# Designs tried in a protein design chat: VH-VL binders against q9h9l3. Part 36

Target 1, 176 residues: q9h9l3
Amino acid sequence: PRKMVAIDCEMVGTGPKGHVSSLARCSIVNYNGDVLYDEYILPPCHIVDYRTRWSGIRKQHMVNATPFKIARGQILKILTGKIVVGHAIHNDFKALQYFHPKSLTRDTSHIPPLNRKADCPENATMSLKHLTKKLLNRDIQVGKSGHSSVEDAQATMELYKLVEVEWEEHLARNPP

## First folded at step 1 (VH-VL)

Design S2b (framework fv_sotevtamab)
Fold by ESMFold2-Fast, scan of step 1:
Structure S2b (fold): chain C 176 residues (1-176), chain A 119 residues (1-119), chain B 112 residues (1-112)
Amino acid sequence: as target 1 above (176 residues)
Amino acid sequence: QVQLVQSGAEVKKPGATVKISCKVSGYTFTDYYMHWVQQAPGKGLEWMGLVDPEEGETKYAPKFQGRVTITADTSTDTAYMELSSLRSEDTAVYYCARDLGYSSGWDYWGQGTLVTVSS
Amino acid sequence: DIVMTQSPDSLAVSLGERATINCKSSQSVLYSSDNKNYLAWYQQKPGQPPKLLIYWASTRESGVPDRFSGSGSGTDFTLTISSLQAEDVAVYYCQQYYSYPTFGQGTKLEQL
């Protein structure tokens, strides 16, 4: 069987008015939730807005952060050829400047059976926090210190495992 | 055509709160950020914060964080700036200014509102 | 926090002569992706709000006389008035809008 990982990235604002989302942390976990990668990443552009309330990134994290080009190479080596699970994962891939094959991508924000299990409209985009609370009875992204990308990646993998059999069968019958 | 009209001068005692308005006309209110700027007598311009009337999102300068509240009312096309715990050092002219964002500078400003804080 | 520093604090120029005002940012305000400098210049006369003159460092706002020009890139910028007119007596401010907006301290331009 093809190996599976879950990813979550934190972005900071770069560019004019901080409008560009630039990669500043990436966490990757395996099927069992063990951490394969977790690094702070230094964007090549000046950071205008740390977005700390959501990202958890502060100036101190940038001091020894891995430069973007190096981090990207490390991350892509882990992702290539694997099934990659994420939540609103298109944002993560955009920040990585990476195109992962749709056939190997699993986005927990766009899996109708997962929403159905959470008593949510099947085609709505639900937050990771809401789905995790409803389906796993776990509170994530708690407090004002920002999100943990490790916590988010772990929760994302556990959510996918709830629908894995059903969704993989669906994808086999209805290739993307 | 484009106008930003601010409320009239205010005289306040130390510790009071002041709320000034900036009513816009001649353009779509939600298409522009609205900034607020403080100018103490004989001094330069100091940015206080902004509001996005479309999303309701605000950003504040560190110096004013915790004392300033900027809001927008899309039903009346009016932006507000509320400054609390007033001190004599807050005596200034306050300006609103519109900002299209990334493509240009702040092309239209209100006429200014003088706030005097005295005992 | 990008700090904007203008020089000089004040200058006096005779009518018809060239006036030059400088502005320095503590960090680059040039965005490499669009090759634009996020810098504006404003004119303020007593009792009036500031008036936008120049944006993107060198683009003149509609209705602003062509004697006003902006130049520079990155961290060093200049506002030039090629031939001073009486109505140009004012305080001039540079502003960066690359991040949260900050203004220079202002340069007072007087007629000599």
Scores: ipSAE 0.000, ipTM 0.513, lowest interface PAE 14.0, mean pLDDT 88

Design S2c (framework fv_sotevtamab)
Fold by ESMFold2-Fast, scan of step 1:
Structure S2c (fold): chain C 176 residues (1-176), chain A 120 residues (1-120), chain B 112 residues (1-112)
Amino acid sequence: as target 1 above (176 residues)
Amino acid sequence: QVQLVQSGAEVKKPGATVKISCKVSGYTFTDYYMHWVQQAPGKGLEWMGLVDPEEGETKYAPKFQGRVTITADTSTDTAYMELSSLRSEDTAVYYCATGYEYDSSAFDIWGQGTLVTVSS
Amino acid sequence: DIVMTQSPDSLAVSLGERATINCKSSQSVLYSSDNKNYLAWYQQKPGQPPKLLIYWASTRESGVPDRFSGSGSGTDFTLTISSLQAEDVAVYYCQQYYSYPTFGQGTKLEQL
């Protein structure tokens, strides 16, 4: 069996009018929620929009941030060969410019049993905040000062653990 | 700094049991599988098994299944390998090893090795 | 189990010359989902644990000299030392990690 980690990334706006999402923070936690990685990351392009309300990133966080190329290498070494849990995780992989095998990927925004437990439509893409409140009775991403990617990664792992046995059995019977 | 430090050499009689420790420092012990590898004198490397320090689950190579027990103590960040019913062919250097990039993987980090001699 | 077979069992090469070691797996160690070969190479000197040289068949571990290179895919792999140095005298092992780890029998590299 493979080890499991949860990931959450924060993006800032680069490119024309800040419309391109570039990686600016990444947090990775283990199965128990202990932090394995949490670094601010300097995008290779000029930051046009910090998106601070959502990302929690400010100019001061970029002063000693790890350059994207180096951070990407560190992150990929942690993810490679592991089961990686995330919420809408395709956005994180896109920001990392990385392909992770679908057989080792778990996306808590696309697990029908998890939505079912939350009394949500099975095929809806529910926010991490909503699922965490409904199933764990915990408020995350509170206020307008930005989100904590550590908090989000921890919540994501805890959500997956609620359906882990059922979903792993489903995937064994129905490989992706 | 990441290190795996193993217990010292052991001399055992046939039929005895040996228990070797591997103390982890410099990374979160529960994040990676801990593997054990046997190397008989003048011979190659043979994988014995692994433990998941977080869950306690184990996997053993068929050759050693029934005689080997691999455990982990998260309170001391120490993995153990216990080999019972020792025979002369069990004389070997035993290594603990882990890799940060892939769980059943290429082993980036190795203990220094523990020599176990089985003789009458 | 995936069986790993190395060739030759031993090899003598003069300083400055190229050394080539081969490794064959009994089944493919290429994982189609990530298109990576789950193969590593190690160097072991007497009294020391093995040292990782190459992973993913061709990726050099940090700190390993660029005279070491790995190549191959699927079932056939090669470790090449472009110009042998005295400190390269050692036993070399290939290892698959596509499933539970198995090692080749080793190739002893000596200075001619």
Scores: ipSAE 0.000, ipTM 0.442, lowest interface PAE 20.8, mean pLDDT 86

Design S2d (framework fv_sotevtamab)
Fold by ESMFold2-Fast, scan of step 1:
Structure S2d (fold): chain C 176 residues (1-176), chain A 122 residues (1-122), chain B 112 residues (1-112)
Amino acid sequence: as target 1 above (176 residues)
Amino acid sequence: QVQLVQSGAEVKKPGATVKISCKVSGYTFTDYYMHWVQQAPGKGLEWMGLVDPEEGETKYAPKFQGRVTITADTSTDTAYMELSSLRSEDTAVYYCARGLDYYDSSGPFDYWGQGTLVTVSS
Amino acid sequence: DIVMTQSPDSLAVSLGERATINCKSSQSVLYSSDNKNYLAWYQQKPGQPPKLLIYWASTRESGVPDRFSGSGSGTDFTLTISSLQAEDVAVYYCQQYYSYPTFGQGTKLEQL
């Protein structure tokens, strides 16, 4: 068994006109989809735009949210030394101000065999919603209540498991 | 009003350890990451590592990993950089520098200490 | 590691004339999510620590004269001094903070 986790983060808008993306929720699941971490995170900067349609975050969630630096420490302790799976995961790592080794990173938005299974061009960047619908026959990110980072992390792990054997063999032959 | 004040110049023998301090004032010490940068004589700037004074988390550049230890003491608002197994090529000015953005552990650096010259000679 | 390369290594400019310093990164330092370039410029005079001039590629630090400007995006960046003053004679460094911080080799600006 591999020590492997999947992560998904939600960001809110801070800074001038809400153009800066700041971490406001993080969910981490294990290989079987069990939740290891799921917390709302309080940005140090004033939130200008909650981006609720996508993030699912509202002012109520910030009342008891974990401060950014504390949450970051907790999250990094879970990620360190593990294979971390995500979708467009560079966005999550950037929001966390964290550098995870490429050899231990798996990005489901950049795995050619996964796109091939979905009848999509191998080098195209496909959305998590599209890949999940095509390959798992499941609708995620539905409605106007915002995305669930737990749901997204679980879907991401399931997608990776479809190509795990093939992709790990590829990485062994072609190290990043 | 923000100031970073470093300890004075050091002369060390090869194989020795040096510990440099950086005392801050004029801001809340725990709100910003503290970085350390090396500058060899007549050369450019090389990042060594950082500490988060609030959580104690550290990151080190691969070149210095295993020889450098960066710490912070919140009771005295002082950051430290300790470099062991000194070699002649470690002769350099060492700077502490504050990360500008509270979120951004990587920089940029808006305030710098005055620098500490460490000379390693036999 | 992202490698930062500056050009030229040195240049001499007459007082009142324009000085231009270039910086190239080995990979893009533009983050698509916030649309910001993680690029800073520093000035260093002999015996002094570096001084931050510009961050986010084009944002001037408080107290820095408006003759200093930064431009560029992705991998190619420029620091411009529109009208050189004697006090501007220094070494200039670019720095990326997209990943672990790395600096260019420096450009020595002298008065002609």
Scores: ipSAE 0.000, ipTM 0.460, lowest interface PAE 16.5, mean pLDDT 87

Design S2e (framework fv_sotevtamab)
Fold by ESMFold2-Fast, scan of step 1:
Structure S2e (fold): chain C 176 residues (1-176), chain A 121 residues (1-121), chain B 112 residues (1-112)
Amino acid sequence: as target 1 above (176 residues)
Amino acid sequence: QVQLVQSGAEVKKPGATVKISCKVSGYTFTDYYMHWVQQAPGKGLEWMGLVDPEEGETKYAPKFQGRVTITADTSTDTAYMELSSLRSEDTAVYYCATDRYYYGSGSFDPWGQGTLVTVSS
Amino acid sequence: DIVMTQSPDSLAVSLGERATINCKSSQSVLYSSDNKNYLAWYQQKPGQPPKLLIYWASTRESGVPDRFSGSGSGTDFTLTISSLQAEDVAVYYCQQYYSYPTFGQGTKLEQL
C-alpha cells in the first residue's frame, strides 16, 4: 500500500498589482493528522499583497521564511510516490510549480460520494469549510485573521477517510 | 490529445500592435501556466513571459516589459500575447507553450505550432 | 537572469558517428535539496516548434530514441547523440528552469 498525506498551501500576491499567486506557507500532515511539514515560504518576488484575511500571512512571517527553491525541494521529497489529498488541490500544485500524477491525487472538492454524504449535488464543488461543518460538525477558517493551513490539511484528511474505502475501490475499477 | 493551436501569420507596420491567440484543448486550461517564447529569423529562443489562466497573474521578461501584455480567457480556453510599438526587430515566430509536465514545470511540452509576425514598412 | 552558453555554435558529423553538444550555465542549476538539475534539451527542425528531448539533465522524454543522452551537473551539461541518423540534423537548445526560463543560443548540427 502507498503512503498517504494531505496538503494545504497559502499564497500571497506578487507581480504587478499583486496579481501573481506565490507560495507563502505549506502544511503537510500524515494519515493520522500529525504534521510532517509546516513552514512559511519566502517568494522570490516582492510581496505586493499579503492577502492576510485569507492567507493569514503577515510581514513578520517572512523574516525567517524558507526560500521558495529550498521549500519546494523539501515538499516534493515528501509528496513524491505518495497519495496526496487536498481540497481544490490544483491551486496548491500550481503554486508549487509541480505536477503530481492524477492516479495518486485525491481532491476532496471532486469526490461525488463525499458530496452525497453531505446532501450536496454530486457534481458541485463545495468549500472545505462547508463539508467539514456538515460531515465532521467542526468549524474551520473561523475569524478574520486568515486560514490555518495545518487545520485545513487535517480537516481534508479526515474528510477523505469518510469515503476512502469506497473511493479507492472505485478508482481501482475506473483508473484515471 | 493535448493541443495548442495558434492564430495565423500577421503582417504589421512599424508602430502597430499585434495580438496572437493560443487555443488549448486536452487538459484543464486553468491548472498550469502558459508561456510565450519569441524566435527571430535565424536566431534562438527567448522567453517573453507567462500568465496564470486561473488568476490572470502575469510575469514578463525585462526585455519585453512595457510592450508585452499576456492574457487568458477561461470561457474559450484561449491565451493571448499582445505586443505593441512594433519594430523591425520584432519580426519573429512567436510560440505559446505550457509547463504541465510532472517534474519539468519549467520545461515546455507541448508547444503551439508558432505564429510568424512580419514587421515591414 | 541565468545565462546559458552552448558550444560549439555549429557541428558537422558523419552518419553513424558521435555528436556532442555542450551547455554552460552562469550559476548552478542543481538544487541540493532534491538533487535535481533543472535543465532541459530541445530539438528544432526548420518550420517546426522545439521538441522536448531531455529534462532533469538526463531523463529522456517518452518516444525519444535511446541514442540521445544527457549528462552533467551544476553548471556544465552535455547532450550526446551516440550514432547520428539523417533525421537528427537540426538545431539543439539547452534551457534552464531553476529560475524563469532562459535558453542557450543554439547549436546547429549538420551532416558531413
Scores: ipSAE 0.000, ipTM 0.469, lowest interface PAE 16.9, mean pLDDT 86

Design S2f (framework fv_sotevtamab)
Fold by ESMFold2-Fast, scan of step 1:
Structure S2f (fold): chain C 176 residues (1-176), chain A 120 residues (1-120), chain B 112 residues (1-112)
Amino acid sequence: as target 1 above (176 residues)
Amino acid sequence: QVQLVQSGAEVKKPGATVKISCKVSGYTFTDYYMHWVQQAPGKGLEWMGLVDPEEGETKYAPKFQGRVTITADTSTDTAYMELSSLRSEDTAVYYCATEGIAVAGTFDYWGQGTLVTVSS
Amino acid sequence: DIVMTQSPDSLAVSLGERATINCKSSQSVLYSSDNKNYLAWYQQKPGQPPKLLIYWASTRESGVPDRFSGSGSGTDFTLTISSLQAEDVAVYYCQQYYSYPTFGQGTKLEQL
C-alpha cells in the first residue's frame, strides 16, 4: 500500500571554510524512475565552496534556485508516509534536517544481499557507482561534470529493485 | 596502452610566451578532462587548470588566471598549455595529466614532463 | 581553495620498518551524498611524473603493493608503508579532488 520513491541530494559547502554541507539540489524519482521532483535549492547561508566537480552545482544554478525552507516543505510533502530509498541516505536526511522513520527507509549502501550479488563483503559500504557498474552494467557519475542527482536516484531505485522481495521479507521478520 | 607524450624542453626570456603540447593515445581523448600541473625545481605540485576536449570549456587556478590558456585539438588528439608574460619564477617542469579513467578527479596517467627555463 | 598540509616535511626510516605520513585538509573532503573521502596519494621519484597509489582515501590502485595503505576521514589522513623497501624512497603527495585539485607540499621519505 505504501508508495516508494528514491532520493538523491547534492550538497555545497557553507559556514567557515566551507566545512558545513548544505542542501543545493534534490531529485526524487518514483518506482519506475520518473522524476517527481528536481530543483536547485538555495542554502540559507553564504556558499563558500560549490564542490562543483562532485555536486554539479555552479553559481548560475543558484540565481533562480528555490529557497531552502520552501524546497524542504515541498520535499517533505513527497517523502512523508512513503518508503524512501537512497544511497548513504542518512546524509540526505541530515541535509534536509528531517527525520524519516527507519521502518520506511531503505539504504542501498547498507543492504547485505545487494553487496553479496556484487561479490562485495556484505558489511562493506560500497559506492553507488561501483554497485551500479557491477549489478546493472551501467556507468554513472562520469568525470566530465558533477554527479547528476536524477541519474543517481534512478540508479538507486533500480539497485533496490534487484533485492526488493528478499529485503522486504527480511524486514518483515526483523523490523528495524 | 594509454600514453601522453609532451613536447621538448624550452628556454625562454622574461616576457616571452611558451606553448607546450601533449599528444594522447590509447583512450578516447574527448571522454576525459586534460589537466596541467606545474612543478618548480625542488618544490611540490601545483594545479594550473583543465580543458574539456569535447566542449572546449576551461577552468584555471587563480594564480595562473589571465596568463594561462589551455586548448585541445580533437583532430590530432593533442592538448596545449600556453603561458604568457614569463618570469624567472615560472622555471619549472610542466605536466599534462588525464583525469582518472576509473575515478574522476584523480590523475592516473601523466606525460613525461616538459622543462621550461626562463632566463635573461 | 582547499589547502592541503603534510607532515613531516621529511622522514628517514630503516628498511623493513613502518613509515607514516600525515595529510590535513583545511576543510572536509568527505562528500555526504556518497560517503566517500575525495583524497588521493601519489609517489614521485626523481625525474619521473607522480604515480597514483591510493584513491578514496583507502582504495589501493591496481598494481600497488599491499604494504601501502591509506586511512582517515574528513580532514585528517594517513599513508602507511608497513615494511619499507628500498624502492619506496620517494616524495609522497596527498591530493584532494573534492573541489579543483590541490596537493600537499610533499613528504620526502629517505632510507635511514
Scores: ipSAE 0.000, ipTM 0.462, lowest interface PAE 17.3, mean pLDDT 87

Design S2g (framework fv_sotevtamab)
Fold by ESMFold2-Fast, scan of step 1:
Structure S2g (fold): chain C 176 residues (1-176), chain A 120 residues (1-120), chain B 112 residues (1-112)
Amino acid sequence: as target 1 above (176 residues)
Amino acid sequence: QVQLVQSGAEVKKPGATVKISCKVSGYTFTDYYMHWVQQAPGKGLEWMGLVDPEEGETKYAPKFQGRVTITADTSTDTAYMELSSLRSEDTAVYYCATYYDILTGEFDYWGQGTLVTVSS
Amino acid sequence: DIVMTQSPDSLAVSLGERATINCKSSQSVLYSSDNKNYLAWYQQKPGQPPKLLIYWASTRESGVPDRFSGSGSGTDFTLTISSLQAEDVAVYYCQQYYSYPTFGQGTKLEQL
């Protein structure tokens, strides 16, 4: 009975030579793939590297972006108490400076049945792009204009739904 | 051996555009940013901007924003710096420079420099 | 952006004597997470491109003589040449790489 959402974040480079990943966009979708949150987020530190190829973020997106502290509060209100689905989700939680309970976290990069359906080794970490192509026959993260965090969050939820019944049953028998 | 070889000296009139090249060898061109640095006669070093040869992303210093265009051609392993609306103050030696990720290890390589003279 | 200021603008030192060049940044170039100072020193001789001497404020580049040393942290840095040799006559620049690179104005070192 807990509600389920999927999240994907985009990070830009801050700090020395842009090596620190700072939150610059977050998208959250519900179980059906409807967008609950999608905002550009202004990091508190100077942006050294927009990482536009991957993030899709340009200086123009920062003009009306929500300041980090405000965005973080809004995002955490949506995530708290829900089952949160993501791909390599620890990176998203790190960028949010947030701890989400392991029992309510679903990481599509670490679900053995999902890899099995994709004819991949069960303990391998497969990219979201690969799993989405193999299992949903859909190309995501295409081109040089950057990734869509909405597209990534939607794909992540759809991937989880392929193994949801099996995986939730596994977790009930083997609590994390 | 790593080598950055720049095009030869240029003499231009005010208002003209100059485009200088920097051909690299001895390392993987797409793995490192290429920077451009200006040095006016008897003056210090001033960073102009950079290009990521793999992605084509560029960053420019505010002083040069709107007049400088930095590009990379991966088929020839050559970076370019184009400066438009030339003024006498643009008379300078221009360097291309690259360095490895300074957090993990460093080699600092510079081109030999290209003198651009903007005449009267 | 980070502004780098060197002192003195010029310095004359006799062979075998100690040369000291200072560099100040307008904000700290020390990154607390890795505890490193993102500062480099370059040597430039007439008609030549700059040559890297020191990075991480105090790490000597391979092939650079041990008479060259860097010190300092945060906003205040020093390049020291313990015993000046004739080939050390040059202009010296500090550079931060904490953000997009910026250079000091340079210090001209001459033999007295």
Scores: ipSAE 0.000, ipTM 0.455, lowest interface PAE 16.6, mean pLDDT 86

Design S2h (framework fv_sotevtamab)
Fold by ESMFold2-Fast, scan of step 1:
Structure S2h (fold): chain C 176 residues (1-176), chain A 121 residues (1-121), chain B 112 residues (1-112)
Amino acid sequence: as target 1 above (176 residues)
Amino acid sequence: QVQLVQSGAEVKKPGATVKISCKVSGYTFTDYYMHWVQQAPGKGLEWMGLVDPEEGETKYAPKFQGRVTITADTSTDTAYMELSSLRSEDTAVYYCARVPYDYGDYWFDPWGQGTLVTVSS
Amino acid sequence: DIVMTQSPDSLAVSLGERATINCKSSQSVLYSSDNKNYLAWYQQKPGQPPKLLIYWASTRESGVPDRFSGSGSGTDFTLTISSLQAEDVAVYYCQQYYSYPTFGQGTKLEQL
C-alpha cells in the first residue's frame, strides 16, 4: 500500500488588491497525525493582505520564513509518490504551483460518503470546521489568532480515515 | 439552530441617527463576519458593510461613506448597524446576514428577519 | 462596481411549466485561480428575508428542491425552475461575490 499524508496550507494575499493567494505556511502530517513538516514560507511577491483572521500569519512570521523555492522543494519531496489528503486541496496545490496525480489525491471537501455521514448534501462543499464538529465532535479553528494548519491537517486525516475503506474501494473500481 | 434576531421597526426624522441590533444564537459569534444589507422599498438589495466580531475590523460600501458604523458586542453576541444623518431615501428594510460555511465567503445564509426604518418629516 | 443585470424584470409562468431567469455581470465573476464562479441566487417572498438557493453558480443549498438549478459561467448565468409550483411565486436575485457584493435588480415571478 502507498504511504498517506495530509496537508494544509495557509495563504496570504499578494498581487493586485491582495487577490492572489500565495503560500505562507504549510503543515504535513502522517497517517497517525504526527507532524512531518511545518514551516512559515516567504512568498516571492510583496504581501498586500496577511489575511490574519484566516491564515494566522503576521508580519513577524515572515522574518524567519523559508523562501518559497526552498520550501516547495522540501514539501514536494514529502508529497511525491504518496497519497495526499487535504480539504479543498486544489487550493493548496495551486499555491504550491504543483501537480499531484489525481489517482493519489484525496479531497475531503469532495467525498460524497463523508458528506452523507455528516447529514450534508453529497454535492455540497462543506467547511473543514463543520465536518470536524459533526463527525469528530471537535472544535477546530477556534480563537483569535487564525487557523492552525497543523490542527487542520490532523483533522483532515482523521476525517478521511472515517471513509478510507469505502472510498479506496470505490476508487479502485472507478479510477480517476 | 442558527438564528439572527433583529430589533423592531423604527420611525425617525431627517437628520436623526438610527441604531439597529442583530442578536445571534446557535453558533460562535466571533467565528463569522456579520454583514448588513439595505433594501429600499421596491428596489434591490445593497450591501452596506461588515464587521469582524473578534477584532472589530470593519469594511463599508462607498455609498454609505461617513454615515454608517457597524459594531459588535461579544459579551451579548449582538451586532449593530448605526446610520446617521438620516435622509428620506434611507427608508428601507435593513438585514443582518452571516455566511453559511466560512467567514471569508460573501454569499449569505442565514439572514435576520429585517428591520424597517422609516424616515419622514 | 460589478453591475448585475437580470432579465426579464418580471415573468408569468403556468404551474408545471419551466421558468428561466437570466443574470449578466459587467465583468467576469469566474476566478481562474480556483475555477469557481462567484455567484449566488436568492428567493425572496413578501415580508421575508432573502433565502439562499444556489452558490458557486450551480451548487444547490441544502433543503432547496431539485427543480431549482443554476448554470452559466463568466458573465452569463441562468436560474431555472423546471416545473413551477405555487410556492415558487417570489422575487429572485442574483448576487456576485467576486468583489464586494452586488445584487441584480430582481426578477418578479408570478403564476400565469
Scores: ipSAE 0.005, ipTM 0.476, lowest interface PAE 12.4, mean pLDDT 87

Design S2i (framework fv_sotevtamab)
Fold by ESMFold2-Fast, scan of step 1:
Structure S2i (fold): chain C 176 residues (1-176), chain A 119 residues (1-119), chain B 112 residues (1-112)
Amino acid sequence: as target 1 above (176 residues)
Amino acid sequence: QVQLVQSGAEVKKPGATVKISCKVSGYTFTDYYMHWVQQAPGKGLEWMGLVDPEEGETKYAPKFQGRVTITADTSTDTAYMELSSLRSEDTAVYYCATSGEYYYYMDVWGQGTLVTVSS
Amino acid sequence: DIVMTQSPDSLAVSLGERATINCKSSQSVLYSSDNKNYLAWYQQKPGQPPKLLIYWASTRESGVPDRFSGSGSGTDFTLTISSLQAEDVAVYYCQQYYSYPTFGQGTKLEQL
């Protein structure tokens, strides 16, 4: 049995006109939804756009935030050797500048049985908010204060658990 | 097949509002930014703004701020551009165009919609 | 705003000859952290929407013939057509995406 965690990151805009997504918060939860890691992270470049409506990040969160290189080391120690669940997880890995083995990666935005259960086209990429509402009858990412990466990571783990047995069997027959 | 299909030509009086649509097919609507670009007769291209259909975030060029409203309807995979307080100088072809991720180079374009503002 | 200026406004080139179009940005569009130039080139024929040719200053879009090449860095960029074909007669635009998108005024390329 391999350990499983779920991850969700918040990004802020850095670089030209805030076009580059830079890691500014990361939350990791275990199989039961308990928080293993939740830190604000200071990007190495100036923040041009906090994207507060979505990220929930404000200037005050950066004051004592963990520098990117330190945070990255801490996060990678938690992820290494584990099955990592996320939603559109390639964005999180890109922000972490990290390549996690595909065989240990589970992306809830690309699991056909999950979409089928939500009455959505199997090959469509549905938002975390939509899947969570349809399958868990829960509203996440509500209001204008920004998203909670803890809430998103917890929802992502719960969504994966709905199809875990079926999907793990599929992957065993069809290795990535 | 990836395609952006825009609504047909419009003729409006000065002071009116125009709303044109851009329907997306062949890819996931929420994965791309939708831009709107104005081209006056015999002139170059001017960026008006964009919407992120997934998050609902909009960005507008200063020239059009306050007159342009860009929206997206994810239930119909359709983006809209509404321009108010029309003037003769707003006579132009309006294009919708997509860009991937968080970069603003535009790889797929609609066929264009001619809006004529009667003098 | 970043202002994009193209030169020349128009040029005529014989079939088979090299065409060069220049684009200058009022500010650098090179981002030091990823070492990329946030610059694209488009081709527009009468009655048609623009077509993406080049992005990241020098990366050719899929399906674009290899006679088209982009070069330059920072503030000075060039689009080159190594051997003009009849179908290349069009208006060409540069566009920066370092900030909110802005286009050059366009360069009209005609067959001599």
Scores: ipSAE 0.000, ipTM 0.468, lowest interface PAE 16.7, mean pLDDT 87

